# VHH binders against Translation initiation factor eIF2B subunit alpha (eif-2Balpha): the designs that were tried, part 29

Target 1, 305 residues: Translation initiation factor eIF2B subunit alpha (eif-2Balpha), of Caenorhabditis elegans (p34604)
Amino acid sequence: MVQESIISSFRGKLENDPSKSTSLATVETLLEVLDRSRATTVAEFQNELNQVVAALEKTDYSSTSIRSAADLFTRFTSLAPAALLDQEDFSQVLDLYRQRARSFIKNVRGSRAKISKCARLFFTHHMNILTHSYSKVVLETILDAHKSGYHLHVWVTESQPDASGKLVFEELKKNGVPTTLVLDSCVGYVMERIQAVLVGAEGVMETGGIINKIGTVNVCIIAKSRHVPVYVCAETIKFVREFPLNQADIPQEFKYRTSVIERNNLELEHPDVDYTAPEFLTLIITDVGAMKPEAVGEELIKMYI
Short names: E, the ipSAE of ESMFold2; O, the ipSAE of OpenDDE; V2, 0.75 times the mean of E and O plus 0.25 times the DockQ between their complexes.

## First folded at step 16 (VHH; framework vhh_7aqx_2)

Design P2 (from Y2 with I110F; at its last read DockQ between E and O 0.91; V2 from the best seeds 0.84)
Fold by ESMFold2, look of step 16:
Structure P2 (fold): chain B 305 residues (1-305), chain A 125 residues (1-125)
Amino acid sequence: as target 1 above (305 residues)
Amino acid sequence: QVQLQESGGGLVQAGGSLRLSCTTSGFTFSDYAMGWFRQAPGEEREFVGAISWSGDTTDYADSVKGRFTISRDNAKNTFYLQMNSLKTEDTAVYYCAADRRFYPGEWLDFEYDYWGQGTQVTVSS
């Protein structure tokens, strides 16, 4: 019953605000759990969070985004000074967690603006950009550069089967950005005209590779063959503690929606995401700065320590 | 052990030029973005400029744009600051710094991983 109320709140956050990320909705939902908590020990509170996270992962929203956001939320909020842990009343520990959680969420809300500012360092005044699928942070980055006076032409892939790239195309056109919508199969044809590929990520792995909408690895391989840099825009809340070697190493929960896993023969199903190894990427541009893919593991450790 | 050593500081008259060098050791230079910072007595440290790993991208503080140029030579593990049209306001201790990340200089909440000891630049009227 409690989990049903929390899941409804989570869905409501995403349905009421089209610009809100799954990652942000996750941490906002976990703050609600923390605000209502009557836990008397760290272990009791942690178990309460774990049950909610497991329930959120069963929704058809991105399990990669939910898991990475929840892991970082838990790490950021569960550190406490030894003196405070010695308190007779655990409510003071929970109040510290609440303060930390609110600060954390404020930072997450600001991460797209930081990424947009950082990414602009790599733009030139006349630039042809290729982007694949729909990323809210990539969209904001392109719009920010346009408003700042950059003369961009953006090629957007359609991103079949759900055609999510059409949403990016329409939004860019509405804002006066010169934009061309192309077939996913057209990437090789247009790459010779492209100065940079700009994509989002559903998850950034410790290896510096990414999980993103199916088709991303094809775009990145083609970009590498033409010596076109690939810039990934991703919030640090998307960092995930995984070391995949190939497409098979990605857990099925990242490749398929939960409802598909529970009801379907996966041998017959089209995967939702692919893995792009770090050698096909140039930079990961984040709310803590741009970094080479090989630096992601070190930066991830800093966040968890 | 990681070492960053600045050199080339000194006294110069306003309108003059200086070139600072930062030699490095103890880490793979090409894996790091590099930055110049400065601090006048009694003031907070100020960003001057930064350069990406390969040298392809730079960011400068508004106060030095058009007058200062940064560059790097990855074969020599050396990072440079060419200072032209110097003003008395440029008087400060100049530090080089290294970080695995490259980010806008206006971001004040982050610190570079490694720092040099600094070299004095004095611009007289």
Scores: ipSAE 0.753, ipTM 0.909, lowest interface PAE 0.7, mean pLDDT 88
Fold by OpenDDE, fold request of step 22:
Structure P2 (fold): chain B 305 residues (1-305), chain A 125 residues (1-125)
Amino acid sequence: as target 1 above (305 residues)
Amino acid sequence: QVQLQESGGGLVQAGGSLRLSCTTSGFTFSDYAMGWFRQAPGEEREFVGAISWSGDTTDYADSVKGRFTISRDNAKNTFYLQMNSLKTEDTAVYYCAADRRFYPGEWLDFEYDYWGQGTQVTVSS
């Protein structure tokens, strides 16, 4: 019953606010759990969180985003002085966790704005940008740049099978940004006109590679072949401690929605995401600054130390 | 051992020019964004400008835009600050710094990983 209510809350957060990321919804949900927690030990509390995370991962929302967000949340909140942990009263520890959690969430909420600001450092005043699929942070970045006086022409892939790119197209048009909708199969054709590729990420791997909407790797390979820089906009909360070497190394739960996995017909299904190796990426633009893909591992370590 | 060493500082008249250099060792220079900072007596350290890994992107403080230019030579592991049209208010100790990240100079809560010892720049009226 408790799990169902938590899942409902999680879903509600996303349904009621289309601008809210899965990651943010995740950590907000975990904060709710923390607020209600009656745990008396660190282990007990961690177990409680793990159970909730497991439940959230059963939803059809990005498992990668849920996992990365949850891991970082847990890491950040679990940092308590030894002196406090030695106390018999665990309630003080929970209070500290709550404070830390709120601070963490506040930072997460501000992450897209920081990314947007940082990204503009790499933009030219007149720029043709290609983006793939629908990314909240990318959309915000483009819109902010436009509002700041950049003259952007945005090429948006349709991004089959759900045509999520159309949403970006419509939003950009609504805001007066010159925008062209592009067939996925036309990316190679239009790349000659593109000065930068800007994509989001469901997850940033320890390798410096990214997991993102199916078709991302195609776009990035094409860009690389044409010497077009590829910029990834990603919140640090999307950093995950995974080290895939190829597409097959990506966990199934990252590739497919839970509902699809449960059907046991994966042989007939296309993955929802693909892996783009670091060699096809130019920069990862985050709320802690832009970095080369090879620097991601180090940054990840810093986050967990 | 990581080392950053500034040079080229000195006394210059207002309206004059000066070129600072920062020579680095102990790390892969091309893997780091480089930045210039300055600190005047009694003031807080302030961002001057930064340059990305390959040198294709730069960021400057508003106070120095149009007057200062940052460049780098990755083959020489050296970072430069060309200062033109110098003003008395430019008087400060100038520091070079390195970070694997490149971010807006206005992000004051961020700190570069490595720092030089600084070089004095004095602009006289």
Scores: ipSAE 0.879, ipTM 0.944, lowest interface PAE 0.3, mean pLDDT 94
ESMFold2 (binder alone), look of step 16: mean pLDDT 82; pTM 0.835
OpenDDE, look of step 16: ipSAE 0.878; ipTM 0.944
ESMFold2, look of step 17: ipSAE 0.723; ipTM 0.902
ESMFold2 (binder alone), look of step 17: mean pLDDT 82; pTM 0.835
OpenDDE, look of step 17: ipSAE 0.876; ipTM 0.944
ESMFold2, look of step 20: ipSAE 0.747; ipTM 0.906
ESMFold2 (binder alone), look of step 20: mean pLDDT 81; pTM 0.834
OpenDDE, look of step 20: ipSAE 0.877; ipTM 0.945
ESMFold2, fold request of step 22: ipSAE 0.701, 0.719, 0.739; ipTM 0.890, 0.899, 0.907
ESMFold2 (binder alone), fold request of step 22: mean pLDDT 81, 81, 82; pTM 0.831, 0.832, 0.832
OpenDDE, fold request of step 22: ipSAE 0.877, 0.872; ipTM 0.944, 0.943
ESMFold2, last read: ipSAE 0.709, 0.680, 0.745; ipTM 0.887, 0.888, 0.909
ESMFold2 (binder alone), last read: mean pLDDT 82, 81, 82; pTM 0.837, 0.829, 0.841
OpenDDE, last read: ipSAE 0.876, 0.876, 0.878; ipTM 0.943, 0.943, 0.945

Design P3 (from Y2 with G105N; at its last look DockQ between E and O 0.35; V2 from the best seeds 0.00; counts 0 for: pae E 9.5 > 2)
Fold by ESMFold2, look of step 16:
Structure P3 (fold): chain B 305 residues (1-305), chain A 125 residues (1-125)
Amino acid sequence: as target 1 above (305 residues)
Amino acid sequence: QVQLQESGGGLVQAGGSLRLSCTTSGFTFSDYAMGWFRQAPGEEREFVGAISWSGDTTDYADSVKGRFTISRDNAKNTFYLQMNSLKTEDTAVYYCAADRRFYPNEWLDIEYDYWGQGTQVTVSS
């Protein structure tokens, strides 16, 4: 019953702060659930969280971001030492969960700045960068490098069908970054001039591959053919316990907004994202450092242990 | 399976020098960043310094900058700490650690995958 109030709070967080990620809004919303919880067992609390997460996934926000954030929130907040679990009053367990959740959220809030700092290691003077789609992390990273004195020229694909690349183009020009907007089909033409591809991710798979805006796999394949490094900027909260082998393995809820799934014949619908296998990626630049795509699985194990 | 073994510790007079080594086995050393940590009796473990997988990036705690130098030899799977101008405050057990990330961000000990057993360094006045 209270789920409608929680969903409204979630939407409000995103509508009132344009810079806030879906991932951060998710974990902040789950903290609200935790703060209000009157569960008396771990199982009751987990069920409460699962129902809220399912409701959030029914919104038209990124299902990939919601699921990955919720999984990590649950893992980092709901595990308690065996001694504490033997306590007579479950409220002590909930208090530990609240403490851990606040610490976790603090780290998530700082993630974008940490990624930008780490990414500076890979910029050079007078660098041509290609980016695809709209990523708040990538945009912040480019702007940080520009303000730090790097002389960048940024090539932005328009990113059809939603043309989200136009927003990146306008923001970069507004901040004085030399930038050129190109067709998605122009990537092969311009790649010879590019020193690095910089993209975000909606999810980083356990394989080390990524799910990102449709067209990303094309950019990355072309980059690999021209020996141009591909750097992915992604918070560890975007890491997902999925192991896809191909485009068909990507769950439908990652490919389509929930409203599209519920209303439409998916045989006729354009997918929102594609999968780029780890072989086409150079490094994943994260809030915990830069790593090979192959190291993502090991990092996930560490997060879940 | 994985082993990190520190060596070269001992007793040194203040102002002296000491070189620690960390030999490794059971993982591909050249794919890991490496770090040195230390822990004095009754204190929390403290970051000393770290080096990226290739050796092109280093970082040091403020308390040791200019006195300590880290290096690595990927051909020998060995990681080093050269300590000069030692002070009594440097007395601690020194640990080496390995991190699967090429360039660790936030050099916190929670981020490192593998740890050595430690070697005692004692600096007398």
Scores: ipSAE 0.006, ipTM 0.425, lowest interface PAE 9.5, mean pLDDT 85
Fold by OpenDDE, look of step 16:
Structure P3 (fold): chain B 305 residues (1-305), chain A 125 residues (1-125)
Amino acid sequence: as target 1 above (305 residues)
Amino acid sequence: QVQLQESGGGLVQAGGSLRLSCTTSGFTFSDYAMGWFRQAPGEEREFVGAISWSGDTTDYADSVKGRFTISRDNAKNTFYLQMNSLKTEDTAVYYCAADRRFYPNEWLDIEYDYWGQGTQVTVSS
């Protein structure tokens, strides 16, 4: 019963605020759990969080984003001085966790703005950008650049099967950004006009590669072949401790929605995401700065230490 | 062992020019963005400029834009600060720094991974 209410809260956060990321909704939900927690030991509290995370992963929202957010949240909040842990009263530890959690969430909320600012360092005032699918951070980045006086022309793939790119196209058009909607199959044709590819990520892997909307790898390979830089805009909360070597190594829960996995016919299904190896990426632009894909592993380690 | 060594500092008259160099060792130079900072007596350390891994992107403080230029030679593991039209207010100890990340200079909460010992630049009136 408690789990259902938590899931409902999680869903509510996303449904009521279309601008809210799955990652942010995840950590906000975990904060709610923390605020209500009456755990008396670290183990008890950890177990409570694990149960909630497991429940969230059973939703049809991005498992990658939920997992990465939850892992980082847990790691960040679980840091307490030994002196506090030795006390009989665990309430002080929980209070510390709450403070840390709020700080963490504050940082997460500011991530897109930071990424947007950082990304502009790599923009030219009249550049043609190609983006694939719908990414909140990419959209915000482009819009902010436009507001800042950049005269961008944005090429957006329709991004089948759900045509999520159309949403980006409409939003850009609404805001006065020159934009062209193109078929996924047209990426090769238009790439000669593109000066940079800008994509989001559902997850950034330890390899420096990314998991993103199906079709991303095609776009990036084409870009690479024409020496067009590929910039990934991704919050650090999307960094995942996974080391895939190929498409098959991507966890099933990252590739498919939970509802699809439960159908037990994955052989007949195409995945919702693909893996883009680091060699096809130029930069990962994050809320802690832009970095080469090769540097992601080191940054990930820093986050967990 | 990681080392960053500044050189080229000295005394120069206002309106003059000076070129600083930072030679690095102990890490893969091309994997790092490089930055110049300066600190005047009694003042806080301030950002001067930075250059990306390949040198394609540079960023400068407003106070030095148009006067200072940063470049790098990855083959020599060295990057440079060309300072033209120097002013007395440019007097400071100049530091070179390295980080795998490239980020806006306004992000003061982020520290570069590695730092040099600094070189004194004095601009006289």
Scores: ipSAE 0.869, ipTM 0.941, lowest interface PAE 0.4, mean pLDDT 94
ESMFold2 (binder alone), look of step 16: mean pLDDT 82; pTM 0.832

Design P4 (from Y2 with T57Y; at its last look DockQ between E and O 0.96; V2 from the best seeds 0.84)
Fold by ESMFold2, look of step 16:
Structure P4 (fold): chain B 305 residues (1-305), chain A 125 residues (1-125)
Amino acid sequence: as target 1 above (305 residues)
Amino acid sequence: QVQLQESGGGLVQAGGSLRLSCTTSGFTFSDYAMGWFRQAPGEEREFVGAISWSGDYTDYADSVKGRFTISRDNAKNTFYLQMNSLKTEDTAVYYCAADRRFYPGEWLDIEYDYWGQGTQVTVSS
């Protein structure tokens, strides 16, 4: 089927390029849909996108990443001048959408480099950094600072159950960055030596809180108690229009992969991610600049206008 | 209504010093990062320096490092530029700007949200 071929293309992008984010793969897939679209109205095109997004959300990739990327893609590409909406030939509207989509995707591809440069504004020349789990943008940020002559010691949590922190540890070691791999339970022990915590996010909520790998909230609470700043490195494509107050307020599709939701008794499952409230975070460092968590909502509104 | 007002510009001899001030109103000053920019006649506006919300972090253009110092007084809603060892190349209109974000001055694809009217600085040889 047509949707099956587009879903296969989506999976292929992620399986064949280990550096590609779920967010980037989502918007590249939606550009494919847009390029092939035969829609004759805005409503028809939007329905076409909605069907594809629903199908992507049924995969076991992060629903948070797919939803935020799709929402922003739709917003950035589907705005058209009122004069153009009155055109007899809808192909001009689709061509405008294609232009906007390509510009949007170019900006998304450049986001990690921008975040790395922005984060450097907050580094000191000698710095112990703690990071939890595997974030491609945090890894790039650390490597960029190291290459620029910063004397870092990076403490990486193992990040059970998948031990994804071992990937970060090995990559840092390969690049000559002094690094120590620790148990997730070791964070309290080492925090007094840490000058900053750097973490990624699967989603940045409108409240300024984050969803990230299970264990992140523990790291951030401990950092707060020791007055260690917590810097979140996150692309703006990760911004999500949700207002959670606690762990229970997080939509189930953000906490669990789709296959777990559809097969399992969730009373017996624990989530793969947790929520960290904005009070435990210091800055959100993004491709549009660093901001305090309380400013995220205002910046998100500007993206949707 | 948000307002930024520069003051302290004027004529100064090369090697001299000036101190610019930017007073602000219409927003909570401590929630904003602040920046100084300048524009010489016939040139594009260029970044001079920026300071984070509390003043803990700064970023300067290479052309002014070591000669210019930025600071802020959140109790007075005022942002400053101390210019020392002035050169004729520093002649420009100087603008203050405010943004909820703090970011590298070399970024070309985004701009600060609020801008002042500018103050003239002229450095004579």
Scores: ipSAE 0.740, ipTM 0.903, lowest interface PAE 0.7, mean pLDDT 88
Fold by OpenDDE, look of step 16:
Structure P4 (fold): chain B 305 residues (1-305), chain A 125 residues (1-125)
Amino acid sequence: as target 1 above (305 residues)
Amino acid sequence: QVQLQESGGGLVQAGGSLRLSCTTSGFTFSDYAMGWFRQAPGEEREFVGAISWSGDYTDYADSVKGRFTISRDNAKNTFYLQMNSLKTEDTAVYYCAADRRFYPGEWLDIEYDYWGQGTQVTVSS
């Protein structure tokens, strides 16, 4: 019963605020759990969080984003001095966790703005950008650049099967950004007009590669072949400790919605995401700065230490 | 051991020019973005400028834009700060720094991984 209410809260956060990321919704939900927790030991509290995370991963929202957010949240909140842990009263530890959690969430909420600011270091005033699918951070980045006086022309792929790129196209048009909608199959044709590819990520892997909307790898390979830089905009909360070597190494829960995994024959299904190896990426632009793909592993280690 | 060593500092008259160098060792230079910072007596350290890994991108503080230029030579593990049209307010200890990340200089909450010892620049009226 308690789990159902938590899931409902999580869903509510996303449904009531379309601008809210899955990652942010995840950590906000975990904070609610923390605020209500009456755990008396670290183990008890950790178990409580794990149960909630497991429940969230059973939803049809991005498992990658949920997992990465939850892992980082847990890591950041679970740090307590030994002196506090030795006390009989665990309430002080929980209070510390709550403070750390709130600080963490504050940083997460500000991440898109930082990414947007950082990204402009790599923009020119008159450039053609190609983006694939719908990314909140990419959209915000483009819009902010436009507001700052950059004269961008944005090429957006339709991004089948759900045509999520159309949403980006409409939003950009609404805001006065010159935009062209193109077929996924047209990426090779238009790439000669593109100065940079800008994409989001559902997850940034330890390899420096990314998991993103199906079709991303195609776009990036084409870009690479024409020496067009590929910039990934991704919050650090999307960094995940996975080391895939190929498409097959991507966990099933990252590739398919939970409902599909439970109901369908996966051999007959195409995945919702693909893996883009680091060699096809130029930069990962994050809320802690831009880095080369090969630097992601080191940054990830820093985050978990 | 990681080392960053600044050189080229000294006394110069207002309107003059000075070129600082930062020579590095102990890490793969081309894997790091480089930055210049300065600190005047009684003031906080401030961002001067930064250059990306291959030198394709630069960022400068507004106070030095148009006057200062940062460049790098990856073959020599050295990057530079060319300072023109110097002003008395440019007087400070100048520090070089290295980080694998490249980010806006206005971000004060992020620290570079490595720092030099600094070189004194004095601009007289």
Scores: ipSAE 0.867, ipTM 0.938, lowest interface PAE 0.4, mean pLDDT 94
ESMFold2 (binder alone), look of step 16: mean pLDDT 82; pTM 0.837

Design P5 (from Y2 with L108F; at its last look DockQ between E and O 0.90; V2 from the best seeds 0.81)
Fold by OpenDDE, look of step 16:
Structure P5 (fold): chain B 305 residues (1-305), chain A 125 residues (1-125)
Amino acid sequence: as target 1 above (305 residues)
Amino acid sequence: QVQLQESGGGLVQAGGSLRLSCTTSGFTFSDYAMGWFRQAPGEEREFVGAISWSGDTTDYADSVKGRFTISRDNAKNTFYLQMNSLKTEDTAVYYCAADRRFYPGEWFDIEYDYWGQGTQVTVSS
């Protein structure tokens, strides 16, 4: 019963605020759990969080984003001095966790703005950009650049099967950004006009590669072949401790929605996301700065130390 | 062992020019973005400018924009700060720094991984 209410809260956060990321909704939900927690030991509290995370991963929202967010949240909140842990009263530890959690969430909320600011360092005032699918951070980045006086022309792929790119197209058009909607199959044709590819990520892997909307790898390979830089805008909360070597190495839960996995016919299904290896990426632009794909592993280690 | 060594500092008259160098060792230079910082007596350390890995992108503080230029030579593991039209307010200890990340200089909450010992620049009236 408690789990159902938590899941409902999680879903509510996303349904009521379309600008809210899955990652942010995840950590906000975990904070609610923490605020209500009456755990008396670290183990008990950890177990409580694990149960909630497991429940969230059973939703059809991005498992990658949920997992990465939850892992980082847990890591950042679970740090307590030994002196506090030795006390019989665990309430002080929980209070510390709550404080740390709120600080963490505050940082997460500010991440898109930072990414946007950082990304502009790599923009020219008159740039043709190609983006694939719908990414909140990419959209915000482009809009902010436009507001800052950059004269961008944005090429947006339709991004089948759900045509999520149309949403980006409409939003850009609404805001006065010159934009062109193109078929996914048209990426090769238009790439000669593109000066940079800008994409989001559902997850950034330890390899420096990314998991993103199906079709991303195609776009990036084409870009690479024509020496067009590929910039990934991704919050650090999307960093995942996974080391895939190929498409097959991507966890099933990252590739498919839970409802699809439960159908047990994955051989007949195409994934919702693909893996883009680091060699096809130029930079990962994050809320802690831009980095080369090969630097992601080190940054990830720092985050977990 | 990672080392960053600044050179080229000294006394110069206002309106003059000075070129600082930072020579590095102990890490793959091309994998790092480089930055210049300065600290005047009694003041906080401030961002001067930064340059990306290949040198394609630079960022400067508003106070030095148009006067200072940062460049790098990856073959020599060295990057530079060309300072023109120097002012008395440019007097400070200048530090070079290295980080695998490239980010806006106004982000003070993030520290570069490696730092030099600094070189004194004095601009007289």
Scores: ipSAE 0.881, ipTM 0.946, lowest interface PAE 0.4, mean pLDDT 94
Fold by ESMFold2, look of step 16:
Structure P5 (fold): chain B 305 residues (1-305), chain A 125 residues (1-125)
Amino acid sequence: as target 1 above (305 residues)
Amino acid sequence: QVQLQESGGGLVQAGGSLRLSCTTSGFTFSDYAMGWFRQAPGEEREFVGAISWSGDTTDYADSVKGRFTISRDNAKNTFYLQMNSLKTEDTAVYYCAADRRFYPGEWFDIEYDYWGQGTQVTVSS
């Protein structure tokens, strides 16, 4: 009963706010669990969280986003000093967790603004930017630079098969950003005019590579061949402990929704994402700073230690 | 072991110039962004300026823009702060710092990974 109420709350957060990420909805939902918790030990509380996360992963939302967000939530909110665990009743530990969780969620809500400000350090006042797919953080970064007086021309791929790039195109035009919508196959044609590629990520791998909307690896290979820098805008909540070496190594949970995995022949399904190796990327721009792809592993370890 | 050592501090008259150096060891210098910070007595540590891994990108605090210039020499593992048109309010202990990340200097909730011990700069009126 508790888990069904929590799952309904999670879905409601995403359905009522189209701009809210699965990652943010996850951590907000885990805060609700923490607020309601009557756990008396750390182990009991962690088991309570694990059961909720498992239930959320069975929804048709991104299980990798849910798992990554939950891991970071746990790391940053539920670590208590040994002295507090030894000398105080557990209700005071839970209150500390609640305080940390609210601070963590505030930081997650602010992460897109931090990424936008950090990314501007690498912009020139007049730029042609190419973007692929619909990334809320990339869209916010472009709009922030435009409002700050940068003169951008943004080239947006359609991002088939779902044509999600049309949403980016329409939002940019609505805000007065010069923009051109192009076919995914047009990337090689336009790359000579581009000063930077700006993409998001569904996951940032320990290798420093990324998993993102199908077509991203094509864009990045073309950019590298033309010496165009590739900037990835990604919240640290998207960092995952995975080491894919090739497209076959992409976990199926990234490639397909849970319902597809359980009910369909995966050899016949179009993948939703691809893997771009770190050699094709220039910077990963995050809410904790810009870093070279090879530094991601160390930064990820720091978040988990 | 990572080591950062500042040098070049001292007493200088207002309107004068001073050049600080930060010598580093124990890491691959070109893999790190570098920053200068300062702290006056009784005040919080203040960002001065930062430079990216190769030196191509910089960020400065508003209080020093146009007067201070940061640079780096990756062949010598050394990071510099050229301070011109010095004012009495520039009096502080100056610290160099290193981080694998490069980010806006006004981010006070994130600290650089490695810090020097500081060098005193005193600007007399």
Scores: ipSAE 0.678, ipTM 0.881, lowest interface PAE 0.9, mean pLDDT 87
ESMFold2 (binder alone), look of step 16: mean pLDDT 82; pTM 0.841

